# Miniprotein binders against Rap guanine nucleotide exchange factor 1 (epac-1), part 6

Target 1, 139 residues: Rap guanine nucleotide exchange factor 1 (epac-1), of Caenorhabditis elegans (p34578r516to654)
Amino acid sequence: CGYSVMAGKAEKILEYVLETRIDALGDDISELDVFVEDFILTHDAFMPDNTVCNFLKSYYFRTPYRATRDSITDSCTEEVRCKRRVVQFVYVWCSLLRVNFFLNPVTNSFVEELFCHVIDDRKRLGGMEDILTRIGSIR
Key: E = the ipSAE of ESMFold2; O = the ipSAE of OpenDDE; V2 = 0.75 times the mean of E and O plus 0.25 times the DockQ between their complexes.

## First folded at step 3 (miniprotein)

Design x1 (from D3 with R10L M13L D14R R17W Q18R I20A E21L K24E R79I T82F; at its last look DockQ between E and O 0.09; V2 from the best seeds 0.00; counts 0 for: pae O 5.3 > 1.5, pTM O .753 < .8, placed apart)
Fold by OpenDDE base, look of step 4:
Structure x1 (fold): chain B 139 residues (1-139), chain A 97 residues (1-97)
Amino acid sequence: as target 1 above (139 residues)
Amino acid sequence: SPEQLRDEILKLLRALWRAALYVEQGDPDRALEQLRDVIQKLADLARELGDPELADRLEKMIQEAEDYLRSGNPDEAVIKLFEAIQQLADRLKELES
């Protein structure tokens, strides 16, 4: 019961990070958000890596219920935005942990899985090129 | 530069992980292909690191992994790959210290 409650809170925090913090980071993460950094570095205390990855996967495949008019004109649909956020988060995660990221089978497996999804999505969605490039940079 | 070297090592680590993942996924052929690519990168890395001994050790581990894959021992292959990863990781840690 306690773990479930903590997991729920952790997921909310991660969602908050994805929705409010990740977009501002840009390509140069030299000015990394302290909140994002703290989450990445400390999440193990309340949210194991596999849970993080599972949440990210779910977020990656999040689809907006309503196509807003803006989705037609914007090269970056909300769907693609979610995908970008996930990949960017993983990129930051990799950048922070460095060798430790590459010693973790969970994160490595997730990156490969995510890469496959990105490739597939590039076939059907516009705006995925940068996402592919980004995930390719950590692969 | 040290940063460039780090990045190269990280890429190599990822490549080794990818090979291991291919093995775990039941695709030894892709794993073998991936390992061939790693060997090429190792050659370059060895030159940059000035550590031919490390390169030799890693190549040996990779070759052993390949042999295990060919002999139908994927679990052992993965173990060797992890050993290689650890060796590279150790070197990376040294560079970052």
Scores: ipSAE 0.389, ipTM 0.724, lowest interface PAE 1.2, mean pLDDT 85
Fold by ESMFold2-Fast, scan of step 3:
Structure x1 (fold): chain B 139 residues (1-139), chain A 97 residues (1-97)
Amino acid sequence: as target 1 above (139 residues)
Amino acid sequence: SPEQLRDEILKLLRALWRAALYVEQGDPDRALEQLRDVIQKLADLARELGDPELADRLEKMIQEAEDYLRSGNPDEAVIKLFEAIQQLADRLKELES
């Protein structure tokens, strides 16, 4: 969450991106829409990278309140879905920024931290294999 | 047509985001130019969707943002533009359900 109203509103937009745009995105980033691309490339005008990474970390560990109704059809939990959204967002972010993503110590340290979380969560949660593969491709 | 409508809404979301960027960069005149363009496109969208009330609500919010810019309140203008983005995003979410 943000302490300023503007930061709070920007975090709501990031949440929208995670829950709708990124969640619907397949493996091909060429399907990325024009709003999300601009948002990712220019978010630092309103949300410093530290703020974005902190929000993504919080979202990754979000405790889902909703029951997992999809467990019958795909064996996924809402908890795993939150983790998938964050990793997919980071993958897109890295793909757009390329070398600049890794030259930035904030984003570089965050992806290393995120990788460790995915490794640990795989030990206790099912449905983490595609997430591990994706974060592994970033690192 | 559902895909075309979605793409048009996403373009409007981008235009509102870019208007906020111009404000943050200290270029309110370029932001105002962008917002006038958005208002016209919202009228076109309302005709395609048959949702004139959405267009009216968004136009009001954009006019409030313009008033903030003209009165020297850029932070309030950005906040209002982000609220407009969220309202349009909520509508897009409804259309995709």
Scores: ipSAE 0.713, ipTM 0.871, lowest interface PAE 1.0, mean pLDDT 84
Fold by ESMFold2, look of step 6:
Formats: C-alpha cells, sequence, structure tokens
Structure x1 (fold): chain B 139 residues (1-139), chain A 97 residues (1-97)
C-alpha cells in the first residue's frame, strides 16, 4: 500500500539523519540540529515507532563492506560507528520526550533490547565504552 | 560560500518535510504554499547547486507533487516530496565529503 512505500522513503530520510546530522553532534546535545528535532517530534505521521525501532536495529547491526585489503581496524571502526549513531539517536529521542519515551512500551522495550546488544558487542568489539556509557545513562 | 549553500539546501529540505507533514494533517493548501516558496528559493539557488539538471529535476518533482495535491492524491504527493528530499539529502552528503 502507499503507507509501505511512504515508510520506506521515510527510512531513507532517517538514514540521512543518522549519517549526517547525528554524526555532527558531539557529546553535548545542546547544539541539537533543528531538523533532527523536527524529525523526532513528527516522524509518527509517516512511520510508527515500531517501524523506526526496527530500522534502528537493522542499522545497528550493519556490517560495512570490507576494503579489498583486509584491515581489522578499518572494518571494526565503521561497524562501531553505525552502533554509535543508533545509540546517539536514541539518546536524543529520549532527551526530547523524557518520561513519555519510557511510558511508550515500544520505545521502552527497544532501549532494553539495545542495551543487551551493546553489552554483547562490548565483549567482542573495541571502542564500545563510550556507547555503553551512553546507553546505560538512558536506562 | 560552501557553508551558506549547505544552510540553504537544509532549509529547502526542512520546508519539503513540513509540506509533507501538512499533507498528512489534511491541510494541502498550507502544503501548496510551502511548495511555492521552495520552488522560488530553488530557482534562486540553482546556479550554486552546480548542477542545473538537478535544479530542473527538483522543480519538476515538486510540481508533480503539487499536481497530486490539486487532484486529491495526497499519498502520491508525499511520496514525491520524499523523493525530492532524498535528492537534496544526497547533494548535502556530497558537499560534506
Amino acid sequence: as target 1 above (139 residues)
Amino acid sequence: SPEQLRDEILKLLRALWRAALYVEQGDPDRALEQLRDVIQKLADLARELGDPELADRLEKMIQEAEDYLRSGNPDEAVIKLFEAIQQLADRLKELES
């Protein structure tokens, strides 16, 4: 239906937000981009929260193409970057919605699931400490 | 300047997002007003985009979205607006490389 196409197009916009606007944020979200804020506060018009969470989960596990030269550092850095983008986005989402984020069972359940994934990944990936700290501050 | 160009493209992207939101809220007249403003600003920005075929393509996409709105096809309008937003986002990614 038109909804499915519309949600798929909205996911490409979310991908842009993750890869460009979220990456530009530092540890201090006081410089939050007005479009990131617009997107977070209005996305439910085009895609339900569970659709957003499902996309974020798939993006979190994204494994970028390895270079023709096998470099563990390069591939691990890009994999961790995808995970950092997702956790940072959820942190901003929670910061904007505050208690309403946790009252929503979809987003509340997603944070618990994401926390477990970060713990698992910390066991096998270097560079996850800042990500673990960030997701832990949400819970 | 490159910074000014990126800011103007982002403003266009936000205006298209807002127009799509007006459509979903059942206010196509406000969406049409936003789209007319976008077309005017796009014409002003066309030479700085460095790709006159991109500017023409974006204008046609926005005009098609307007036609969908005027003919009572809001879902098709939003889909077209998101396609235009994607083109602007791709250009922004290129400029930030």
Scores: ipSAE 0.520, ipTM 0.797, lowest interface PAE 2.0, mean pLDDT 83
ESMFold2, look of step 4: ipSAE 0.489; ipTM 0.774
ESMFold2 (binder alone), look of step 4: mean pLDDT 83; pTM 0.819
ESMFold2 (binder alone), look of step 6: mean pLDDT 83; pTM 0.808
OpenDDE base, look of step 6: ipSAE 0.019; ipTM 0.347

Design y1 (from D3 with R57W K60L E64Y D67E S71F A77L K80R Q87L; at its last look DockQ between E and O 0.02; V2 from the best seeds 0.00; counts 0 for: pae E 15.6 > 1.5, pTM E .719 < .8, other shape alone 3.077 > 2.5, placed apart)
Fold by ESMFold2-Fast, scan of step 3:
Structure y1 (fold): chain B 139 residues (1-139), chain A 97 residues (1-97)
Amino acid sequence: as target 1 above (139 residues)
Amino acid sequence: SPEQLRDEIRKLMDALRQAIEYVKQGDPDRALEQLRDVIQKLADLARELGDPELADWLELMIQYAEEYLRFGNPDELVRRLTEAIQLLADRLKELES
């Protein structure tokens, strides 16, 4: 149960990273924060890759509540933003680990699964082209 | 000892409550200074007692608290500190059972 408690705490830190630092990166990864780099390089100490991947998958499929026409539009934009944050995080993760990322069956399987989700979502959501380009560059 | 770890967790929870008060009073720099010492002491103790995962999480908490103070708003920091207290309370309850 200690493992589950630590995973929950790490999920809050990961959510912070996605919503602030990763969200700010856009297309230019040359301005990657030392904080994000340190987090990625040390996460194994407090959160296993399987837990990170499961959280990222959950975050990728976040669907905000929709009550009105305007809320639906805002929810769609936020849904795409969550997907962009996850893909950008994975791209940074891959860029830092390179060969080790692909040698790890957990991260390798996850990026393949994530790629399939992006392909499927592009069929129904606008604004996915940049996300597809980014995840395609990981392979 | 497990009892020492529990005592240090309680001290951090009290420090977090004090830090929330300082943030509400418009003095987030004082809040951060106080938290840094308490979190570092708990992190060192956690490592000594074989809980490096807790230590690493605590050190990351210092880093993002600094980020919220520099770039975020005080209300968001209060929310995050309150949530941290609740997470520590859950951990303390687990250690006591």
Scores: ipSAE 0.000, ipTM 0.103, lowest interface PAE 19.0, mean pLDDT 67
Fold by ESMFold2, look of step 4:
Structure y1 (fold): chain B 139 residues (1-139), chain A 97 residues (1-97)
Amino acid sequence: as target 1 above (139 residues)
Amino acid sequence: SPEQLRDEIRKLMDALRQAIEYVKQGDPDRALEQLRDVIQKLADLARELGDPELADWLELMIQYAEEYLRFGNPDELVRRLTEAIQLLADRLKELES
C-alpha cells in the first residue's frame, strides 16, 4: 500500500505526534500509545536531540492557520495550544527517559530555556497556568 | 478558474461528508480511500490560494491518514479538514471581492 511514505521527513513525524497523539493525552501518561513511545525511544537514530529541541522551540512560538484577521481571543487560544503541545511532549519525554533525560545536557538545557519562555508567556497570555504547572514538575 | 475552484470546494465538502459516513458505518478502508483524495486536493487548493504551510501539513497528513483514522484521533482529523475547507472557501470569496 502507499504507507511507505510514512517514513517521511522526521520533523513532519514530530509535528504529527504533537498535533494528534500528544494533544489527546491527559495528565496520566499510562494511556500513551506505542507509536509515540516508539518515536521517543528511537528518534536518536534518525533525529538527534538538538534537532528535536530546535523544532520544539520553533513550534512553541508558532501560530498556525492564521490566514485571516482572527479575533484576539481566537489567536491567543491557538498560540497557547501550540505551547501546551510542546510542554506536554517534553513531559512525556522526561517521563520515559527519567534520569537519562537530565544527564543529557541538550535536553536538560532545553527544559530550563522552555521554563523561562513559559514564565514570560504567563505574563501576557491567559490559559498558561496548567502549562506552567506541567513544566515546573519537570524541573 | 474561480468557477473551477468553487466546484472543487463543493466536491471536497461532499467527499468529506461521505468519508464521515464511512467512519460511522465502521468502514475505515473506504473512509481512508476518500480522505486521501480529499487531503491531496485540499493541499493543491491551499497552494493555489497562497497557504503553503497548510498545504505542507496536508501533504504530510496523506502519509499518516490511516494512523489518524484507526489508531489516533479521527474526530480531530475531520475537524481540521472541515476547518481547512471553510478557510479556503472564505479566502476564495475574499479574493473574488
Scores: ipSAE 0.000, ipTM 0.142, lowest interface PAE 15.6, mean pLDDT 71
Fold by OpenDDE base, look of step 4:
Structure y1 (fold): chain B 139 residues (1-139), chain A 97 residues (1-97)
Amino acid sequence: as target 1 above (139 residues)
Amino acid sequence: SPEQLRDEIRKLMDALRQAIEYVKQGDPDRALEQLRDVIQKLADLARELGDPELADWLELMIQYAEEYLRFGNPDELVRRLTEAIQLLADRLKELES
């Protein structure tokens, strides 16, 4: 339906950010990507916090097949990559909003939920240690 | 001159209002064109007034303008741009003092 199409279009911005911008940030976000920053600060005009969080959750649980068409890439590595991107995005989000991030029940709740997912995934996936450390630092 | 800059700001506000009218009239394409023009001029003005961060933000907003109009909240875009205009007006006042 038309609603689904429009929602999908709006979400493409966030998807673009996750897939093309987040990996380049690294651990030092002192020089934040302007595109990423702008999205985080302006997304409410086309994508409310709850929708962002829902999308991030979906992205977090992406299968390798959906995440990439590269059959050469290790499935586990690709799965962890998606998870890392989400956690890094949330880290940047928190760094920009600071106290307001935690005062927002939507984002605050999402961090807790995401933390639980990371803990669970740490039990079954390699490469999750840094992700766990990062999400833990947000709380 | 400060007077010229104030006049420019006023014109940009009027242009922004016109863009809103285009949206209301069901002509998002014309609205988008006008908004891009307004935003770029605002960005240029921001640089002129010594706020490159705002300028960068405004230039980036050009890329988002279509999403705001077609899939988001146009009123929010207008609000944000109005806020930017206000910031520039304030900066101008500061420079005059």
Scores: ipSAE 0.005, ipTM 0.191, lowest interface PAE 10.6, mean pLDDT 83
ESMFold2 (binder alone), look of step 4: mean pLDDT 75; pTM 0.680

Design y2 (from D3 with R57L E64R K80W E83L Q87Y D90E R91L E94F)
Fold by ESMFold2-Fast, scan of step 3:
Structure y2 (fold): chain B 139 residues (1-139), chain A 97 residues (1-97)
Amino acid sequence: as target 1 above (139 residues)
Amino acid sequence: SPEQLRDEIRKLMDALRQAIEYVKQGDPDRALEQLRDVIQKLADLARELGDPELADLLEKMIQRAEDYLRSGNPDEAVRWLTLAIQYLAELLKFLES
């Protein structure tokens, strides 16, 4: 594995942002994270919006349980955490671009699709209520 | 080698810190010379990492700093250089473990 696993595509940098920077924001997404904001403003240099949206969709549906331990509860909790990270990232992205986020058909279509997924997941998963509220505030 | 790659990242971080010191000393011309050297070495680093897109992101951050220096806004230049250092520091952490 070594460092060759850590070298990589722009998607790995986005994964880092979700897992460390967005995750660290916790419940207060209004806290200024200058790195996240600058990353969002500069991503077009190496990753088009469609690629970002496709990655976020894949990450939202990630099966995060990789350990060999049997824990259905832990698996479901980590699944919700991945979904929260994606919604929080989209919220920050929308907050930075404002009307331009919705004028872009790629990002507008993605947030509408994501909202439908959150609604559906709310019915089968616990802990989705804050995520639904957050994405609902974007609309 | 992994150690050589980590040393190259540390050297880039040190070069960016030196550029910040030049800015704080009121010497933007020396800072700009330092930043050009950093940009030139980013392509080599990106090639070694197998990620040419990394160079584009870092180069854009550094170019914003250069633009702020040229427009007489050293505080914003320092902010962008600090972000580039933070980015490299996070990359270094992943390469260490």
Scores: ipSAE 0.000, ipTM 0.201, lowest interface PAE 12.1, mean pLDDT 72

Design y3 (from D3 with E33R R36L Q40R D56F E59L K60E Q63Y E66A D67L R70W)
Fold by ESMFold2-Fast, scan of step 3:
Structure y3 (fold): chain B 139 residues (1-139), chain A 97 residues (1-97)
Amino acid sequence: as target 1 above (139 residues)
Amino acid sequence: SPEQLRDEIRKLMDALRQAIEYVKQGDPDRALRQLLDVIRKLADLARELGDPELAFRLLEMIYEAALYLWSGNPDEAVRKLTEAIQQLADRLKELES
């Protein structure tokens, strides 16, 4: 069976999208990259929504590599960047699918769970205000 | 119909050739978009191909080509896409009999 191998490669593509395409959009996602749109519209063919949501949740909680004590500030900033990438991706996903995003119990329950995580993280981490605003606008 | 299936396979081959041309033109983003479209069409066509293992192998090859493009290895991407085209060509020949 080749399912796990293909899933791993699909996750690498999603990681590329988050780290290159979504990250490049910054805080304002009014200017969409055509690759991001096409990926969102076609991912269903090779990566079910549940798999995407599970990967995004895992990515949201990633802790970046920390080489030195002097990098504490950089490490915290990178942690927030991972959370921002996930929320920005979900916002674009929701904006493209609209009602259909919320009719899907997998994506609907995921965005509710993600919102709770953002609220909790804002209490502990700086730089979360724009992320909270973005996830709140999805509701 | 058998004729419609053959036509769909030829369209997939053409789409992969087009992706190769985009790579050669230095437009990997356009190539990646083309590959995502091919993945979707191939997934829909997998049952009609009558060979699920072939469908999975083709998907793996196309994913690998996409990863090569992402990592800046266009020559390897072209090699993988060419192999995928050959796999489809072999299947098409079987259906012609």
Scores: ipSAE 0.011, ipTM 0.286, lowest interface PAE 9.3, mean pLDDT 72

Design y4 (from D3 with E33F R36L D37E Q40Y D44L R47W D56R E59L K60E Q63R)
Fold by ESMFold2-Fast, scan of step 3:
Structure y4 (fold): chain B 139 residues (1-139), chain A 97 residues (1-97)
Amino acid sequence: as target 1 above (139 residues)
Amino acid sequence: SPEQLRDEIRKLMDALRQAIEYVKQGDPDRALFQLLEVIYKLALLAWELGDPELARRLLEMIREAEDYLRSGNPDEAVRKLTEAIQQLADRLKELES
């Protein structure tokens, strides 16, 4: 079955979505990319919600390892960018699923956990204000 | 709708052309990321194409192109991706008739 080709690539597809599609949307998510919508609505076929949430949590805490050449400011900027991508993806996910997002204990627990992480990170990192506003609007 | 299916096929062709451009620019990693989008879209559209064998063949061709990119053979990868585009173009023309 050609669908077997997708095995082992689910996380790479999600990474692609975050880094290209979500990143390209910037702050204006009013005109959603059809690919992002299709992915969110069909991901259960090859990637259960727990796997998606676990990947997003890992991606949220990603810090680029470029200690030899990059300044600390550049590292913090990239770290914040990863956090913004995750929160924007979750916002789109919530917008598409609506009440069903919160009725699902997996996604509901994840967004509560993510909100706490954003609050904590705002105390350490600059540039978190738009991210906090975005995730706050989900509640 | 028929309009949506034709548009989705055109998007697949555009994504494959973008992958070819990345290969020509010497960026196989970026090309591989583009191919992940194509593979995902083909999986979703497999039955809607009205030709499940076409979807299977396209997925196999893309996988072969990925293997060529990983083994450092970009010219063969471009050839396979170009063939995939041609098969999509042929299908698109059938749907427009």
Scores: ipSAE 0.000, ipTM 0.146, lowest interface PAE 13.0, mean pLDDT 72

Design z1 (from D3 with E33L R36A D37E Q40F D56I E59A Q63W E66L R70E)
Fold by ESMFold2-Fast, scan of step 3:
Structure z1 (fold): chain B 139 residues (1-139), chain A 97 residues (1-97)
Amino acid sequence: as target 1 above (139 residues)
Amino acid sequence: SPEQLRDEIRKLMDALRQAIEYVKQGDPDRALLQLAEVIFKLADLARELGDPELAIRLAKMIWEALDYLESGNPDEAVRKLTEAIQQLADRLKELES
């Protein structure tokens, strides 16, 4: 179930990572990958893979009323921005673990599920093309 | 180099002291952001030391401090962060002279 108190704190840290380190205005994946790498390599100390995947799924489906108003971007909707953050995080995670990411049933099944959600959302939302391209590169 | 590692440990200790100061000021949100930054720097340090177990131990302490902040127990959070500082101080002592 939930060690709900512990889960809430881990989720706040992960949210901070998504909204500050991953959500770069210019989509700069170079230097920021180094700092996100540190978090990914140590997350097992306080957040198991299944908890991370469950939070990322929840964040991917975040509705506008739950999203941070201060993260406004003119070229994207807040809903699409949350989805982009999740896919970018997963891309970095996969890049660091390589084959080990796919050997883990938890992360492997999560990526497969996430890919299906991106394909479905692309049919109803504008601005999903770069997200689809990114997750396609993970697969 | 040993001198660079000592400086990095001192900087992490300073960052943790800054987080404690935010807790004492009654601003857990700023403390949270500061502690998140410490986690990133901590992993870098552990990699340079060749000691991932240190990063894991310290991350758990920071994680527990965050747990106390969320639960409305700032005094316990400060105690836990102080323990993390002591772990770094012990390592710094091992690297000195």
Scores: ipSAE 0.000, ipTM 0.221, lowest interface PAE 11.3, mean pLDDT 70

Design z2 (from D3 with E33F R36S Q40I D44Y D56W E59A K60E Q63L D67Y)
Fold by ESMFold2-Fast, scan of step 3:
Structure z2 (fold): chain B 139 residues (1-139), chain A 97 residues (1-97)
Amino acid sequence: as target 1 above (139 residues)
Amino acid sequence: SPEQLRDEIRKLMDALRQAIEYVKQGDPDRALFQLSDVIIKLAYLARELGDPELAWRLAEMILEAEYYLRSGNPDEAVRKLTEAIQQLADRLKELES
């Protein structure tokens, strides 16, 4: 019960991390902010891995609000940006935990499922090639 | 450590006061940027300094303040941020006794 409330607040923190720190990352993740690393390594203090994975999956499929028909292109670009943020976060998470990430059935199952979503979305959306390359490097 | 916790609390209070100042200057975008940084620092407070209950209470107040800023209600945002500062001040006083 207390964990449920804390997980909801942590999901908002995770959203900020994705939208600010992760979004600011280029191809070189060695410039990653230490607070992002600390958050990733200790999220279990306030939310379990399955909650993180469920939030990331939800964020990956987030559909931005459409203001007008003329905004459809911008909407699709923002949708791809959300997917890129999730994959970059997972890549950092995997890079920090290494073997332990794949020994955990929750995170291992999640990354396999995420990879399938990226493959499917590449067929429908432009701009997915760098995301596919990144998630492919995890496997 | 207790000393690091106290120092981090003081830094969070300063950051929140700066956010309030930006709101009063009619610059909500700058205030929102400052609050995003505070949210990241709260994750450090929860993990590294071992005070997750305080961190999550503060996060809730900050998220509410952001909602008010985005909704065009700066007075409520300032009130909520002032509340957050007071909670930090109360905690700091407890640690000093």
Scores: ipSAE 0.000, ipTM 0.150, lowest interface PAE 14.6, mean pLDDT 71

## First folded at step 6 (miniprotein)

Design p1 (from h6 with L20E R23E F24R K34R K63L I73M; at its last look DockQ between E and O 0.03; V2 from the best seeds 0.00; counts 0 for: pae E 12.1 > 1.5, placed apart)
Fold by OpenDDE base, look of step 6:
Parts: sequence; C-alpha cells; structure tokens
Structure p1 (fold): chain B 139 residues (1-139), chain A 94 residues (1-94)
Amino acid sequence: as target 1 above (139 residues)
Amino acid sequence: SKKVEITIRVTGDDPEKLREAIERIRILAEWLARKYGLEVEVEVRVEGNEAEIEIRITGDPELAKLVAEFIAMYAERLAKKLGLKVEIEIEVEE
C-alpha cells in the first residue's frame, strides 16, 4: 500500500539525518541545523511518532558492518556513535517540542525506554557516560 | 505516473525574508524529490511584497502527494517563523 512504500522512503531520510547531520550539532542548539529541525517539525506528514521511535530504537542497537570499518576505528566506538546519535536526536526533539514532547505518550514512553537501555549499555560499553548524562537531562 | 503541483505565496515587507523563504523551500523540495525518486520542476516569481514558488512533482501519485504535503507544512512553519503571510494550493492531476 501507499503507506508502506512511503514508510520505507521516509526511513531513508531519517537515516540520512542521523548519519550526516546529527554529529555536527553541539550542546547549544539555538542555531539548529535546518534539515534536522525541518524533519522533526514536519515528519508526521509521512511518518508517525511511533514509527520514528521504532526506527530510532533499531538504529540504537545497530552494529556496524565490520568489513566497511577503518582499521583505526574501534567497533565499540562505532557502536557507541550510533547510540549517541539517537540520544542527541531525541534531545533536539524534546528541545523543539518542550512540554508537548512529554504530553505525547509515544515520545514520553520512548524516552523512558531509551533511558533503561542506556543504563544497561553503560555496564558493558565505554563512552556511555556522556550519553547517560544527556538522556537524564531530558527526563 | 501523475503530476502534483503545489503553489506557495508568501507576503511581507522585508524582501530579504521573502527571498530566504523561497530559497529554503526550493532547496527542501529538490532534496526530497531526489530522496524519493521523483521528478521536480521549480519556478519562482518575486513581485513587490509578494514571492511565489511553483513546484511540480512527477512520479508515483501517492508519494508525490505526500511530498507535496510535507513541503506545504514546512512552508507554513517557515513563514510563521519569518513573520510572513503564506497561502498554499495543491493540485493533483487526474
């Protein structure tokens, strides 16, 4: 159906945002990237909040393909990078919607779920401390 | 294959804001079309305190319509952010 086709295409846009735009963002989001802001504010036209959250969850647990990784880049570092990107995206999302982010049961529930995953991952992965601090600041 | 046409008119006293709005809408439209594998044509007109952008999207009718709606929502929010008035029309070819 049309929805299924659109969902697949929309996921490519979200993946693009995560992989190419999120890393450039700093702690000060007053000068937010145009593409990131535009996606967050208009995505419901083609991808509902629940679908966005599900994709972010999948991306959070993504294990980069080893054959394409640089010998200098540690696999653990790449794994943590994906997790950081998701948490940063959610942080920006919360900053844009403010109270409306927490009034939405979908996004509110997702933050709590993601927080639990971050706690678990901190036990086994290095570099997760800053990620935990970031997600804790939006709860 | 069908064609969807979206016309966006923005109005305001600051010509720089008008040009900014049109340019950002154009960039978004062209980027989305490439990502979704759609064809796109853009025409721009600026007259006095009004600027108009016409976007024609060709391809899968369902995708074209959804992309048009995305552009419309973006344009509306952008206009408000810049303090501009906005009018949007979407036409679907039968």
Scores: ipSAE 0.029, ipTM 0.415, lowest interface PAE 3.9, mean pLDDT 84
Fold by ESMFold2-Fast, scan of step 8:
Structure p1 (fold): chain B 139 residues (1-139), chain A 94 residues (1-94)
Amino acid sequence: as target 1 above (139 residues)
Amino acid sequence: SKKVEITIRVTGDDPEKLREAIERIRILAEWLARKYGLEVEVEVRVEGNEAEIEIRITGDPELAKLVAEFIAMYAERLAKKLGLKVEIEIEVEE
């Protein structure tokens, strides 16, 4: 009883990966952080694909909070940034697993769903062109 | 908090699998600490068919906690794959 037992949440680790590692990755997968690669290759051991996809979907639709009135433009930029992070993570995931990513009905279905979201959001949000190009390169 | 301590106790009858679990957990902890600018110290004690891995992480408290949680999840799943029993305890300073 000198210790506290903590289970931890896989979603917290995934959020950290999206906000720090994926965000820093940029457009070139050759710059992939080894932590991100290891996480993607081992995640299903402690976090099922369905759980990852559900979290990514939730994160894609996050609405960033801003405290200042000057932040309307910043809020829209951050909304697009969340979407970019998710698509970039999926791109890396797909690139590492290759054909196995698309043979998995969970991940394949999620990519199709994500593509539809990007198409719809492009009509509403500016700055979506690179995200559309990236998701298009997956399909 | 500035320090997070994780204690992992792994038990099994196959010494090769036990050694594998110890090494992989140690490598992961050291690697994550280096990647995130955290200080890490790993101590391993083996008693018969049981190993105790004590990992102390110092640095950014939020990162240290997330790294500890990741290591715990990894160790649990690795032990399950290798047919080992595992007990994990995390203590956050203060």
Scores: ipSAE 0.006, ipTM 0.175, lowest interface PAE 10.9, mean pLDDT 71
Fold by ESMFold2, look of step 6:
Structure p1 (fold): chain B 139 residues (1-139), chain A 94 residues (1-94)
Amino acid sequence: as target 1 above (139 residues)
Amino acid sequence: SKKVEITIRVTGDDPEKLREAIERIRILAEWLARKYGLEVEVEVRVEGNEAEIEIRITGDPELAKLVAEFIAMYAERLAKKLGLKVEIEIEVEE
C-alpha cells in the first residue's frame, strides 16, 4: 500500500529529527525548528500516529552497540540519550498540538505509556531525572 | 452553532516568507477542521508587505475555541522563526 512506502521514508525522517534536530533544540521551545514543526504537523498524511508512536517506542528502548573498550559505559549513556530524544520529541509534539494532541486517543495513550516507562527506567538508570521532569510536565 | 474568528496580520520584507507563513497557517487550519469535524473558512488578502489571514471556525464551541488558540500560537511561533511581525486577534461568538 502507499502508506507502507510513505511510512518507510517518514521513519528515516523521524530518525533524522531525533538524532540531529531534537538534540539541537534546547529548553527554549519557542525557537522550535521549522523542519520539526513541518514534520509534526503533516506526518499523518504519510505516517499514521500509531506508526509514529510504535517507532518512538522502539527507539526509546534502543541499546546502541559501540565497538569500543568503554562500550558498556557508552551503551548506558546512549541508552539514556535515546530515551531523552523520544521524550523531547513528544514534548515538542504536545507543545505544538496542545489539546489536539490529547484529544487524539492514540497519542494520549502513548504519553501515559511513555510516562510509565520513564518511571520504571528511573528505578534502574541514572540520568533519568530531567527526562522524568519533562514527561511529567506533559501530563 | 458557535463561531470563532481569528484575524492574523503578518508583516515582513520577504515576500517568499510571507507566502510560506500564509500557506502553512492555511494548511493547519484546514487540517484541524478536517480532523475534528469543524467547519472552517480561510480568507487571505495580501497588500505590499502585509498579509491578512481571516479564519472563521464553526462547530463544537469548546473545540473551535481550542483550535483557534492553537492556530494563534502556531502563527506566532512561525512568524518569529521566519522573521515576520505578527498580530493576532481572536473573537468568540456567544
Scores: ipSAE 0.007, ipTM 0.221, lowest interface PAE 10.5, mean pLDDT 75
ESMFold2 (binder alone), look of step 6: mean pLDDT 85; pTM 0.842
ESMFold2, look of step 9: ipSAE 0.006; ipTM 0.176
ESMFold2 (binder alone), look of step 9: mean pLDDT 85; pTM 0.842
OpenDDE base, look of step 9: ipSAE 0.019; ipTM 0.377

